# Designs tried in a protein design chat: VHH binders against Methanogenesis regulatory histidine kinase FilI (filI). Part 5

Target 1, 167 residues: Methanogenesis regulatory histidine kinase FilI (filI), of Methanothrix harundinacea (e5kk10r474to640)
Amino acid sequence: RDRLLSASAAASYSLLVNYDIDQIIIDVLQLLGEAVEADRAYIFENQTVDGEVLMSQRYEWTKGEVEPQINNPVLQSLPYHPDSSTFYEIISRGRPYVGLVKDLPESERAYLAPQGIVSILIVPIFVEDRLWGFIGFDDCHRERFWSNGEISVLQVAAGSIGGAFIR

## First folded at step 19 (VHH; from m1 with R31S)

Design n1
Fold by OpenDDE, look of step 19:
Structure n1 (fold): chain B 167 residues (1-167), chain A 121 residues (1-121)
Amino acid sequence: as target 1 above (167 residues)
Amino acid sequence: DVQLVESGGGLVQPGGSLRLSCAASGFTFSSYHMGWFRQAPGKEREFIGAISDSGGSTYYADSEKGRFTISRDNSKNTLYLQMNSLRPEDTAVYYCAASKYWTDYYEYDYWGQGTLVTVSS
């Protein structure tokens, strides 16, 4: 837990003092991903097109031999509705989306299971009180228990990421 | 109706051991992750640990690692908490709870009424 706290603090500082947002975000994903021992860390951005909210993966870090998903076209301009409605409802309220993939709604499990994800934690990113997107962490090998304490630290980091986009 | 009924609480001396049980009914026990909580007088309820639906995984709060062991018997719809090396500060009402999610962030779906554990000389 101390490692995660330090990583989150370092990430927040980096986001505060650096202006190359694209590069620093990748660094932050690696920093946080390693701290929580995730297999993947990523950021999705929301866009509204013709009245529909779509999510697109914009940044990704992967551990070791884990197959990156940054070039997966399925993760671009992906609508929340109807298949990820529960997910959207949760994060739009500012709450984390966390759990084992096997416990998630079938429609959402259908997208996550093929990626080999066993445990997932999503933290929403807000910019000026609007849902900008989210940061995610995947574990592809164990039924990981995400504690409230860990989630709280990552929520702070997500807040820092959101703040960096308005600078 | 959903029911979680804790038992096994009582008075125990410091250094002693106690095994709590939680009998579940009214829902599919094997489909829920189970957790143990406790609340001491004048303090907030705190998370002790949890066990996954299949029993294949456990998680413990840092403060309780090593002394407490959580197990379950899905054939009996029963959750257990083995407590060793008990201390006066372990005095509390102990609760079992059920959750659809493998985390202590979300609210648990079902709660027991609790059983009192008193550790005193």
Scores: ipSAE 0.849, ipTM 0.919, lowest interface PAE 0.4, mean pLDDT 95
Fold by ESMFold2, fold request of step 25:
Structure n1 (fold): chain B 167 residues (1-167), chain A 121 residues (1-121)
Amino acid sequence: as target 1 above (167 residues)
Amino acid sequence: DVQLVESGGGLVQPGGSLRLSCAASGFTFSSYHMGWFRQAPGKEREFIGAISDSGGSTYYADSEKGRFTISRDNSKNTLYLQMNSLRPEDTAVYYCAASKYWTDYYEYDYWGQGTLVTVSS
């Protein structure tokens, strides 16, 4: 069964027909998060302050008893450190950032491990060829493998989300 | 020098079994996730499945679920593929590969030369 393809199609339709972006995005995160069986799904938005690009978590969906991170102040106005960040290097080129937290650089593990994340997928969101932000998915319980097929569908969904924020 | 060397390929009758090995050298084997791929004549290379660096987790592509088993022995720097109930459609060159990341989205870092499995006769 193509749960993810169906969820992506439903998400794209909701983003086209509704005008309340905040509620629609939360519904989309739930739809996609459930389809990939994630523990969290979330969106970060970039902002530029004094020439520095910062990321802030704007939306979140969590499954069951998983601890939310939406009110975590360390995830607001967080710099990318583009000269030293493999995360920025990957997503700024339009590539998904994916893997087990234990396999990631220490500077990134320091933010991810305290949130209880075992496996992570980040898909960049581009608007007019600029990195607007990203959508992310966490597995907090197991070493979840993220397949090329899943990532490809989520890249299309990220494009639809970016389109909704233009309008 | 990094090397991955597959072995155990050959001719086998339909319904038979075959166990492939992949011997690793030149890198810290226990720090890498390992994958198996195959390429049939005239087809694109396809992902079969992967096993995590510790051996604690496995993933199998949906098309290959149920007949193949991936395992590893980190004390011997060796990756294995057990193939059962072989069919003529399994005829291909089989490759092992190593990656720092638990996904098949990124290019794998190291590749073997391949071993031919032929299911016929």
Scores: ipSAE 0.708, ipTM 0.859, lowest interface PAE 0.9, mean pLDDT 89
Fold by ESMFold2, fold request of step 25:
Structure n1 (fold): chain B 167 residues (1-167), chain A 121 residues (1-121)
Amino acid sequence: as target 1 above (167 residues)
Amino acid sequence: DVQLVESGGGLVQPGGSLRLSCAASGFTFSSYHMGWFRQAPGKEREFIGAISDSGGSTYYADSEKGRFTISRDNSKNTLYLQMNSLRPEDTAVYYCAASKYWTDYYEYDYWGQGTLVTVSS
């Protein structure tokens, strides 16, 4: 927990003092991903096209030999399905989406299971009161429990990331 | 219809051991992750730990220093908490709870009424 608090503080400082988002985001994902011992850490960005909100994976850090998803075309311009999506209901209200893939609705499992994800945490990123995107963390090996304390620290980090994208 | 009933609480001497049980009915026990919580007088309710729906995974809060063990028997719809090396600060009402999610971030779906554990000579 000291590791996560220290990592979150370092990430926030880096985001504050450097405005080249691409330069610092991978380092921030690595810092946070290692602190929570995740297999992947990533950021999706939203885009609105003709009134429809689509999500695209923009950044990724992976631990060791874990299969990257950054070049997976299924994760580009992907709709949220806001009328029928449990995922959208949760994150659009500002709440983390967390759990074991086996416990999730089949529609969401269809995207998560092929990536080898066993346990997932997603924290929404808001900019100007809009859902800009989200930061996510995967465990691909074990039924990893995500504690309230960890999630709360990562919510603060997500706010810092959102602040950097305003700038 | 849904019931979680804790039992096994009582008075125990410091250094002693106690095993709590939580009997479940009115829902599919094996589809829920289970947790133990406690609340000492004047304090907020504290998460102790959790066990996954199959019993294959456990998580213990950092405040727990390895004295407590969580287990479950899905054939008996029962959750257990083994408490060893008990100290007066373990005095609290102990609650079991059930959740569809493997986390303590969301509110748990079902809660028991609690069982009192008192550690005193």
Scores: ipSAE 0.710, ipTM 0.860, lowest interface PAE 0.9, mean pLDDT 89
Fold by ESMFold2, fold request of step 25:
Structure n1 (fold): chain B 167 residues (1-167), chain A 121 residues (1-121)
Amino acid sequence: as target 1 above (167 residues)
Amino acid sequence: DVQLVESGGGLVQPGGSLRLSCAASGFTFSSYHMGWFRQAPGKEREFIGAISDSGGSTYYADSEKGRFTISRDNSKNTLYLQMNSLRPEDTAVYYCAASKYWTDYYEYDYWGQGTLVTVSS
């Protein structure tokens, strides 16, 4: 936990003092991903097209030989399906989405299992009361437990990321 | 009717051991992750640890470091907490709880009524 707190503080500082958002986000994902010992850390950004909210993966960090998903076309312009999505229900209310892929609804497993994900944590990023996107962390190897303490620290980091995007 | 019933609490001397049980009924026990929590008088409820629905994975809060072991027997719909090297600060009401999520961030779905453990000479 001290490692995660230190990483979150360093990430928040970097986001506050730097204005080159694309470069700093890459560094932040590595810093946080290593601190929580994840296999992947990534950021999705939302866009609205004709009233439909779509999500697209914009940034990714991977540990070692873990297969990157940044070039996976399924993860670009992907609709949330807000009328039927447990995922959207949770994160649109500002809550982290967390769990084992095997425990999730089949519609959500269809996107997660092909990526090799066993355990996932998603923390929403809000900008000016809107769901701007989210930061996510994958464990591709084990049934990783995500603790309240870790999630709380990462929620603060997500806020710092949101702040950096409006600058 | 969903029930979680803890048992095995009582008075134990410092350095002693206790095994708590949690008997489940009224839901599909093997489909739920299970957790143990405790609450000392005047303090907030504290997460102890959890065990996955199959029993294949466990997680322990840092505060418990090697003294407690969580297990389950899905054939008996029972969750266990083995507590060793007990100290006076372990005195609390111990609760079992069930969740569909592998985390302690969300509120657990079902809770027991608790069993009192008192560690004193």
Scores: ipSAE 0.708, ipTM 0.861, lowest interface PAE 0.9, mean pLDDT 89

## First folded at step 22 (VHH)

Design x1 (from m1 with Y101F)
Fold by ESMFold2, look of step 22:
Structure x1 (fold): chain B 167 residues (1-167), chain A 121 residues (1-121)
Amino acid sequence: as target 1 above (167 residues)
Amino acid sequence: DVQLVESGGGLVQPGGSLRLSCAASGFTFSRYHMGWFRQAPGKEREFIGAISDSGGSTYYADSEKGRFTISRDNSKNTLYLQMNSLRPEDTAVYYCAASKFWTDYYEYDYWGQGTLVTVSS
């Protein structure tokens, strides 16, 4: 509630005043992840190789008992498969990707279900008008509802993260 | 043809209760998450809460927790809103809606025409 607004403001301030992005990103993920009561919070970065956009997980925070995915090799240099999946189309236009894994297309479920994800929120991160990557949040235990108010605040936080990557 | 038809609206005194119903047809009700919304005169439509396709999960907007209860009966293709302790500011047209996704961020796929609830002395 107000906890998320407070966390987003603190995260944005920390990102603005610190220049060592690696040092502060994990703390920001923890701050936001705790505020929304997620099981995981993470950042993927895109790379374009021979005209194909690939995504790789770069940062992760987990809530205690939850199995980390930061060392999962399936989540490195992973293609978006834009011909058979709408994920890239959705986030490249600035739209969050939201829902229960059971409600998502099979192409996306194949990567999400093995991670134990029940409910997911993905917010794109843009840098210099390009889709740099995204920040994501998982609930691995329950059918967690993602509200418009929460998503809107997290979209602002994603903008602050993108700003930090510029420098 | 998809239809969502709300009923149970009307005039009620402050402190009273109403139960709204939303009858669904033309789609597989049990595959959709359902939501309740309202729109007071001159105001934007407001999300009240939602119930998952199975009925196993509910979400209530922060402003509506405690007075309203959402339920569904998939065998009757019906969604319900139980409203207690009604206040004049609850006066609005109430809408049910259906979505494939468990969120209020996306536009809902199907909408009812609304039922008017008026709370006044």
Scores: ipSAE 0.698, ipTM 0.858, lowest interface PAE 0.9, mean pLDDT 89
Fold by OpenDDE, last read:
Structure x1 (fold): chain B 167 residues (1-167), chain A 121 residues (1-121)
Amino acid sequence: as target 1 above (167 residues)
Amino acid sequence: DVQLVESGGGLVQPGGSLRLSCAASGFTFSRYHMGWFRQAPGKEREFIGAISDSGGSTYYADSEKGRFTISRDNSKNTLYLQMNSLRPEDTAVYYCAASKFWTDYYEYDYWGQGTLVTVSS
């Protein structure tokens, strides 16, 4: 856990001293992703269009052998409802969405499983008390257990990311 | 009705070993991830570790790695906790719990009544 703490601290520092988030966010994802030994780390941004909340993948880091999803059009302007309603409900409350894909609602498994995700952790990103989006971590190889301790650290990191967007 | 019943607790000397069992009933045991927790007097409940529904994966809190082993027998609807090299600070009520999710962040769905383990010379 020391590695994750260090990575989180480094990520937060980077976000504080750099004002161009677009240029630094992938490095942040890599730092955090490697620290938790994830196969993918990514950030989705929410937009509201005609009263509907959509999520779009904006940034992604992947291990070398893992197929990136940054160019997957399905992950752009993807509505939360109805397929990801549970997901949205959870993160809207500021809670992480975490678990094995096989244990998630069927409608959510439907779009996560094809991505090869075995274990997933989603941490919401808030900006001024508004759900801005989320940061995610995928394990595509093992039934990775996400501990409360790890999640707590990553929640702080997510907070730092959110703070960086309004700075 | 859902039941989780821990057993195997008792008095043991420092350095000793103890194996706890948790008998499950009233739900599909093999579809739940199982965890062990403990609560010492005056302290908060502590997560020890967990085992996935199939038994294929385990996770242990850093403080307990190496001394404790979690296993399960789905054919017997039973969860186990093997504790070795016990220390006085391991004295606590030990609980088994069931969860639909592979994490200790969410509250576990079902809990046992607990079994007392006392480590003392």
Scores: ipSAE 0.906, ipTM 0.950, lowest interface PAE 0.4, mean pLDDT 95
Fold by OpenDDE, fold request of step 25:
Structure x1 (fold): chain B 167 residues (1-167), chain A 121 residues (1-121)
Amino acid sequence: as target 1 above (167 residues)
Amino acid sequence: DVQLVESGGGLVQPGGSLRLSCAASGFTFSRYHMGWFRQAPGKEREFIGAISDSGGSTYYADSEKGRFTISRDNSKNTLYLQMNSLRPEDTAVYYCAASKFWTDYYEYDYWGQGTLVTVSS
């Protein structure tokens, strides 16, 4: 946990002192991703189009032999409903979406499993009181357990990311 | 009705060992991840560790890593907690719990009534 705390602090500091979020956000993802030993770390942004909330992957960090998904068109302008309705319900309440892909609702498993994700943690990003998007961490190798302690630290980091957008 | 029944608790001397069991019924045991928790007098309930539905993966809280081992027998619908090198501070009521999710963030779906473990000279 010390590693994660240190990484979170470094990430928060970076977000605080840098004004160009686009330039540093991948570094932040790497810091956090490595700290939790994730294979992928990413950020999705929400957009409302014609009354529908869509999510789009904006940033991604990957390690090792894991194939990046940053260029996957399926992850652009992807509606939450109906396939990711449970996902949306959870994160919209400010709660993390966490678990093994095999345990998730079928509709969500359908698009996550093909990405090779075994274990996933999603932490919502709020800007003020609005759900801006989320930061995610994937493990593509093992049934990674996400502890309450780890999640709490990453929630703080997610808060820092959200704060950086309104600065 | 769903039931989780812990057993094996009792009085043990410091440095001793104890094996707790949790018998499950009323639900498909093999489809749930199982966890162990404990609550000492005047303290909050704390997570000890968990084992995945198939038993292929385990996770332990940092504070308990190395001394405790969690296992399960899905053919017997039973969860186990092997505790070694017990300390007075391990004195608590120990609970088994079942969850559909592989995390200790969410509330577990089912809980046992607990079994008391007392570590004392």
Scores: ipSAE 0.904, ipTM 0.949, lowest interface PAE 0.4, mean pLDDT 95
Fold by OpenDDE, last read:
Structure x1 (fold): chain B 167 residues (1-167), chain A 121 residues (1-121)
Amino acid sequence: as target 1 above (167 residues)
Amino acid sequence: DVQLVESGGGLVQPGGSLRLSCAASGFTFSRYHMGWFRQAPGKEREFIGAISDSGGSTYYADSEKGRFTISRDNSKNTLYLQMNSLRPEDTAVYYCAASKFWTDYYEYDYWGQGTLVTVSS
């Protein structure tokens, strides 16, 4: 946890001093991803199109052995409803979406399991009290337990990310 | 009706060991992740650790790593907490709980009534 705290602090600092978010955000993902020993870290952005909220993957970091998903068209303009309704309800309330993929609703397992994800943590990103998107961490190898302590640290990091996007 | 019944608590000397049991009924035990919690007098409830539904994975709070071991027997619908090298600060009511999710962020679905563990010379 000390490593995560340090990584979160470094990430937050980086976001504060750098104004090119597109350039620095992948480094932030790597920093946080490595700190939690994730196989994949990513950021999704929400967009409203014709009254429907869609999520699109914008940034991704992966360990060397893990296949990137940044070019996966399924992860672009993906509606939350109806397949990810529970997911949306949780993160829209500012809560993390966390657990083993096998324990998630069937409709959500349907698109997460093919990605090889075993354990997932999603932390919402808010901008001026609006759900902007989320940052996610995947473990593709083990039934990783995400603790309240870890989640709290990453929530702070997510807050910093949100703040950086509105600058 | 769902029931979680802890047992095995009692008085133990510092440095001693104790094994708690949690008997589950009224739900499909093998489909739930199980956790142990404790609450000392005047303190907030504290997460100790958890074991996955199959028993294949365990997680422990940093403060408890190395001294406590969680196990389960799904054929007996029973959860266990082996506590070694007990200290006076381990004095608390110990609770078992069941959750559909592999985290301590969400509230657990079912809770036992607790069993008192007193560590004192």
Scores: ipSAE 0.905, ipTM 0.949, lowest interface PAE 0.4, mean pLDDT 95
Fold by OpenDDE, last read:
Parts: structure tokens; C-alpha cells; sequence
Structure x1 (fold): chain B 167 residues (1-167), chain A 121 residues (1-121)
């Protein structure tokens, strides 16, 4: 936990002092991803097109030899509805989407399981009380338990990320 | 009716050991992750640790690593908490709980009534 606290503090500081957010975000993802020993860390941005909310992967960090998904077109302009409706409802309320993929709703398990994700944590990113997107962490090897304490720290980090985008 | 019943609590001397049991009924035990909590007098409820539905994975709060071991027997619908090297500060009511999710962020779905553990000379 101390490692995560330190990483979160470093990430927040980086976001505060660097004005080129696009250039520093991957470093932030790496800091946080490594701290929680995730295989993947990523940021998705929401956009509303013709009344539909879509999510697009904007940034990604991967551990070691994990195959990056940053160039996966399927993760661009992906609608939440209907397949990720539960996911959207949870994060839109400011709550984390967390758990083992095997325990998730069938429709969401259907697209997460093929990615090799075993355990997932999604933390929403808000900008001025609007759901801007989310930051995510995947574990593709272990049934990783996400504790309330860890989630709380990452929620603060997510807040810092949101703040950086409006600066 | 869903029911979780803790047992095994009692008075123990410092340095002693206890094994708590939690008997589950009224739901499919093997489909739930199980957790142990405790609440000491005048303190908030504290998460001790959890075990996954299959028993393949465990998680412990940092403060309890090494002294406590969680296990389960799905064939008996029973959850266990082995407590070693008990200290007076471990005095509390201990609760078992069931959750559909592998986290302590979400509220657990079912709770027992608790069993009292008193560590005193």
C-alpha cells in the first residue's frame, strides 16, 4: 500500500507540474500500473455522438511483453450500450467497476474475457462533475483482489487526472 | 432463508489460538466470495480478509498478514478463520460475510450475527 501511495503522489505531482498532459499520461499510467502490479493500465475518454455515449481508448501502458491494445480499432468509439450498460451505470455514479471478469454480467464478460483479463478495476474520471472517461487496470494472470484502500488511492489519482485535463 | 452462523469464539489468553467457523445456508455457498470482519468495542468494523468462491485465492489486510488464515470447505458450506498469536487488541466480535464480488469496496450481500472473541490474561 505504501508503494501505491508513493506512486499516486508521484503521479499527481507529475500531472501538476507538467502542462503537456498527452506526453505525461503514459508515465502516470506506468507509475500507477506498476504500483498495483497490473498487466495493463489505460485511459478511455467518453464522447457523445448523436445522443450515444461512446468510449475510446486514448492511452495505454503495458507490463513487459503484454500485447498493447492502443491500436485496436474495436476499442475506439465503442458504445457502452447495450453490452456495457452495467459498467456505465456504475461508473456514471462515480463508483468503481471492480471484480473478477468471471463474476461480471454476461454481456460484459463476453468482451472482457477474450482479452485475457482475469481481474479488472475501472475508476471513473470526472471533469467538473461530468463523466469524462475512466482509468483502468487489468490483471491477466491472477485473481487479484482490489481493496477499498487501493481503490481509494486510485480514485484520488483519477481525480488528479481529471483536473489535469481542464487546466 | 439465507443464514451465516459464526462459532468458535470465546475467551483466550494472549498468545493463544482460535479457529472460527462460519456455517452458511440458504444460498449457493460455492458461488460467493467470503470475508471475515471484526468490530472491537468503540471501533469501526474492520476487514480482515477474504477467500475467493473456489478457495483458490485469498486476500488479507496488511495488518493481519501472517497471523490469520482463511480457508473454506465448499462441500460443507463452511468458512474458517484460523487465528494465531492472539493479542488483547484482537478482542472483537468477528463476522463472516458473503459477496458476489472479489473486493471489499462493495457492500457484502450477506452477514452473520458474529461471534465474540476475547483475548485477556
Amino acid sequence: as target 1 above (167 residues)
Amino acid sequence: DVQLVESGGGLVQPGGSLRLSCAASGFTFSRYHMGWFRQAPGKEREFIGAISDSGGSTYYADSEKGRFTISRDNSKNTLYLQMNSLRPEDTAVYYCAASKFWTDYYEYDYWGQGTLVTVSS
Scores: ipSAE 0.905, ipTM 0.949, lowest interface PAE 0.4, mean pLDDT 95
Fold by ESMFold2, last read:
Order: C-alpha cells, then sequence, then structure tokens
Structure x1 (fold): chain B 167 residues (1-167), chain A 121 residues (1-121)
C-alpha cells in the first residue's frame, strides 16, 4: 500500500534530519505502527554481558488503550537462548521473524501469549553487520497477515533506524 | 506423499468467471495456511492471497482485491479460488501452496504443479 511507503519515507527523512534520537524514535514508531495498523510498535536493543547477548525493550508506541509493555521487567536484559532458540537463529541471520503466536514454538509462545499478542512481526536492526537489536509490531486482536511487501519496506526502515544510532 | 493438485483451469472469455480447486493429500490440511500464486510466461511468480488454517482469516494482495475470493473446505481437504471479471492480463499458470506460517515472506512448504488459465476471445 501507498500509506506504508509514505510512512517509511517520512520516518527515514526524520531520522536523517533530527538529532534528538529518543523523541524521533517514538515518533517513528507511531508513524510506522499506524501505517501497518499495529497495536504496539517497539524497539529492543541488544547488549553483550560476559559473552552473552541480552535484549532489552527501549522504546514503545501503543494504540489507544492497548496495555503497554515498556515497564515490564521481564523484557529487560532478557537472554536469547541461542542454543535452543528459533527466534535468535532467524533474526541473527538477518531474517524477519513473523507469524501467528499460535504457530510459534512453545518456548516463544510462553513470552508472547501473556502479552496478548495474536500476530507478531520482528525485523532485525543491523549496525555494521552486527545485530544491534530489532523493531517489532504486535497485533493483539486479529490474525494479521504480514506480507512480503510490507516486510520489505520495514526492513529498509530498520536500516534507517540503525543508521541513526550510529550518528 | 504430499500432493497439491490444482484443477478448473482453461479458456475463459474476458469478463467471465472461473473457479479453481486445489485438492490436498498426504498432510493434515487443517493445520496449514494456504495460498494462491500465479506466473505468466516471462514474469516472476506473483502472490495472490492466502487463507488461514481454520479458514477464519483471509488476505489478498492489493492488485487483486475485489475480484478474487479464496475459500477452503477442511472436510474435503480442498482450497478454492473464485475469479470474477477476468481480463487478458490474468492469463497465467495458477499454483496453490501450503505453509505452516501466516505470511508470504517465507518459502511455502508444499506446491502444486499448476493449472493454466487463459483469458482470450
Amino acid sequence: as target 1 above (167 residues)
Amino acid sequence: DVQLVESGGGLVQPGGSLRLSCAASGFTFSRYHMGWFRQAPGKEREFIGAISDSGGSTYYADSEKGRFTISRDNSKNTLYLQMNSLRPEDTAVYYCAASKFWTDYYEYDYWGQGTLVTVSS
């Protein structure tokens, strides 16, 4: 759709011209989240502690009265479990992680279902070939289909977000 | 042996309608999301739309919204594509495919051999 392409272009432009990264990221999440009609949009940042990669939620936008997860302590310093995790295997290789929560492995459903998520899209953010983190989108109400066209546009937007964090 | 067999293709006049079927065997049909694709000669394979494993949700690519309807009957292990208001540019080989995931981003697990639809006078 034209709406997502326009939103992605606007988001990329804002990331290039604005130096207040924290506020612009929130605005970008709203712009993209609204364009894909998500209930939540968020960014996790990775950190490496003693050789282990951990993820922490840093930014969130929610639609209306959808319950926010930004203050959920379970989503801070959360390990990927790379030896048994399909999620890490997919996103560390640069691939989006996508689908209905009911179709995902039980270990991943255990984290996603309590948040009320029905359908999820995760797009990895790479900075200089390193998995910096990811941007995610939740639908908490319906079996939302995530198309290849939408995902491709959001992959470009994720690259722009990664570029902003370098600067 | 997994099989997906499309049928119902053929020659159709412009403005006409056609219903394609996809008969499934060798796997648990009701546990798979199903999709329709098409490929005209010399062009890339194109996603048309999908229907969820239960049949409760559908998705259509923007270019085909309003003219095509996807349905399924899990008791008959059959997927359908109803095509209305057909135009010469709809001429293609039509494929059904099965996936464990509700997206067209990943490669589908099983594919049919295709059925030819020709829209011409």
Scores: ipSAE 0.714, ipTM 0.860, lowest interface PAE 0.9, mean pLDDT 89

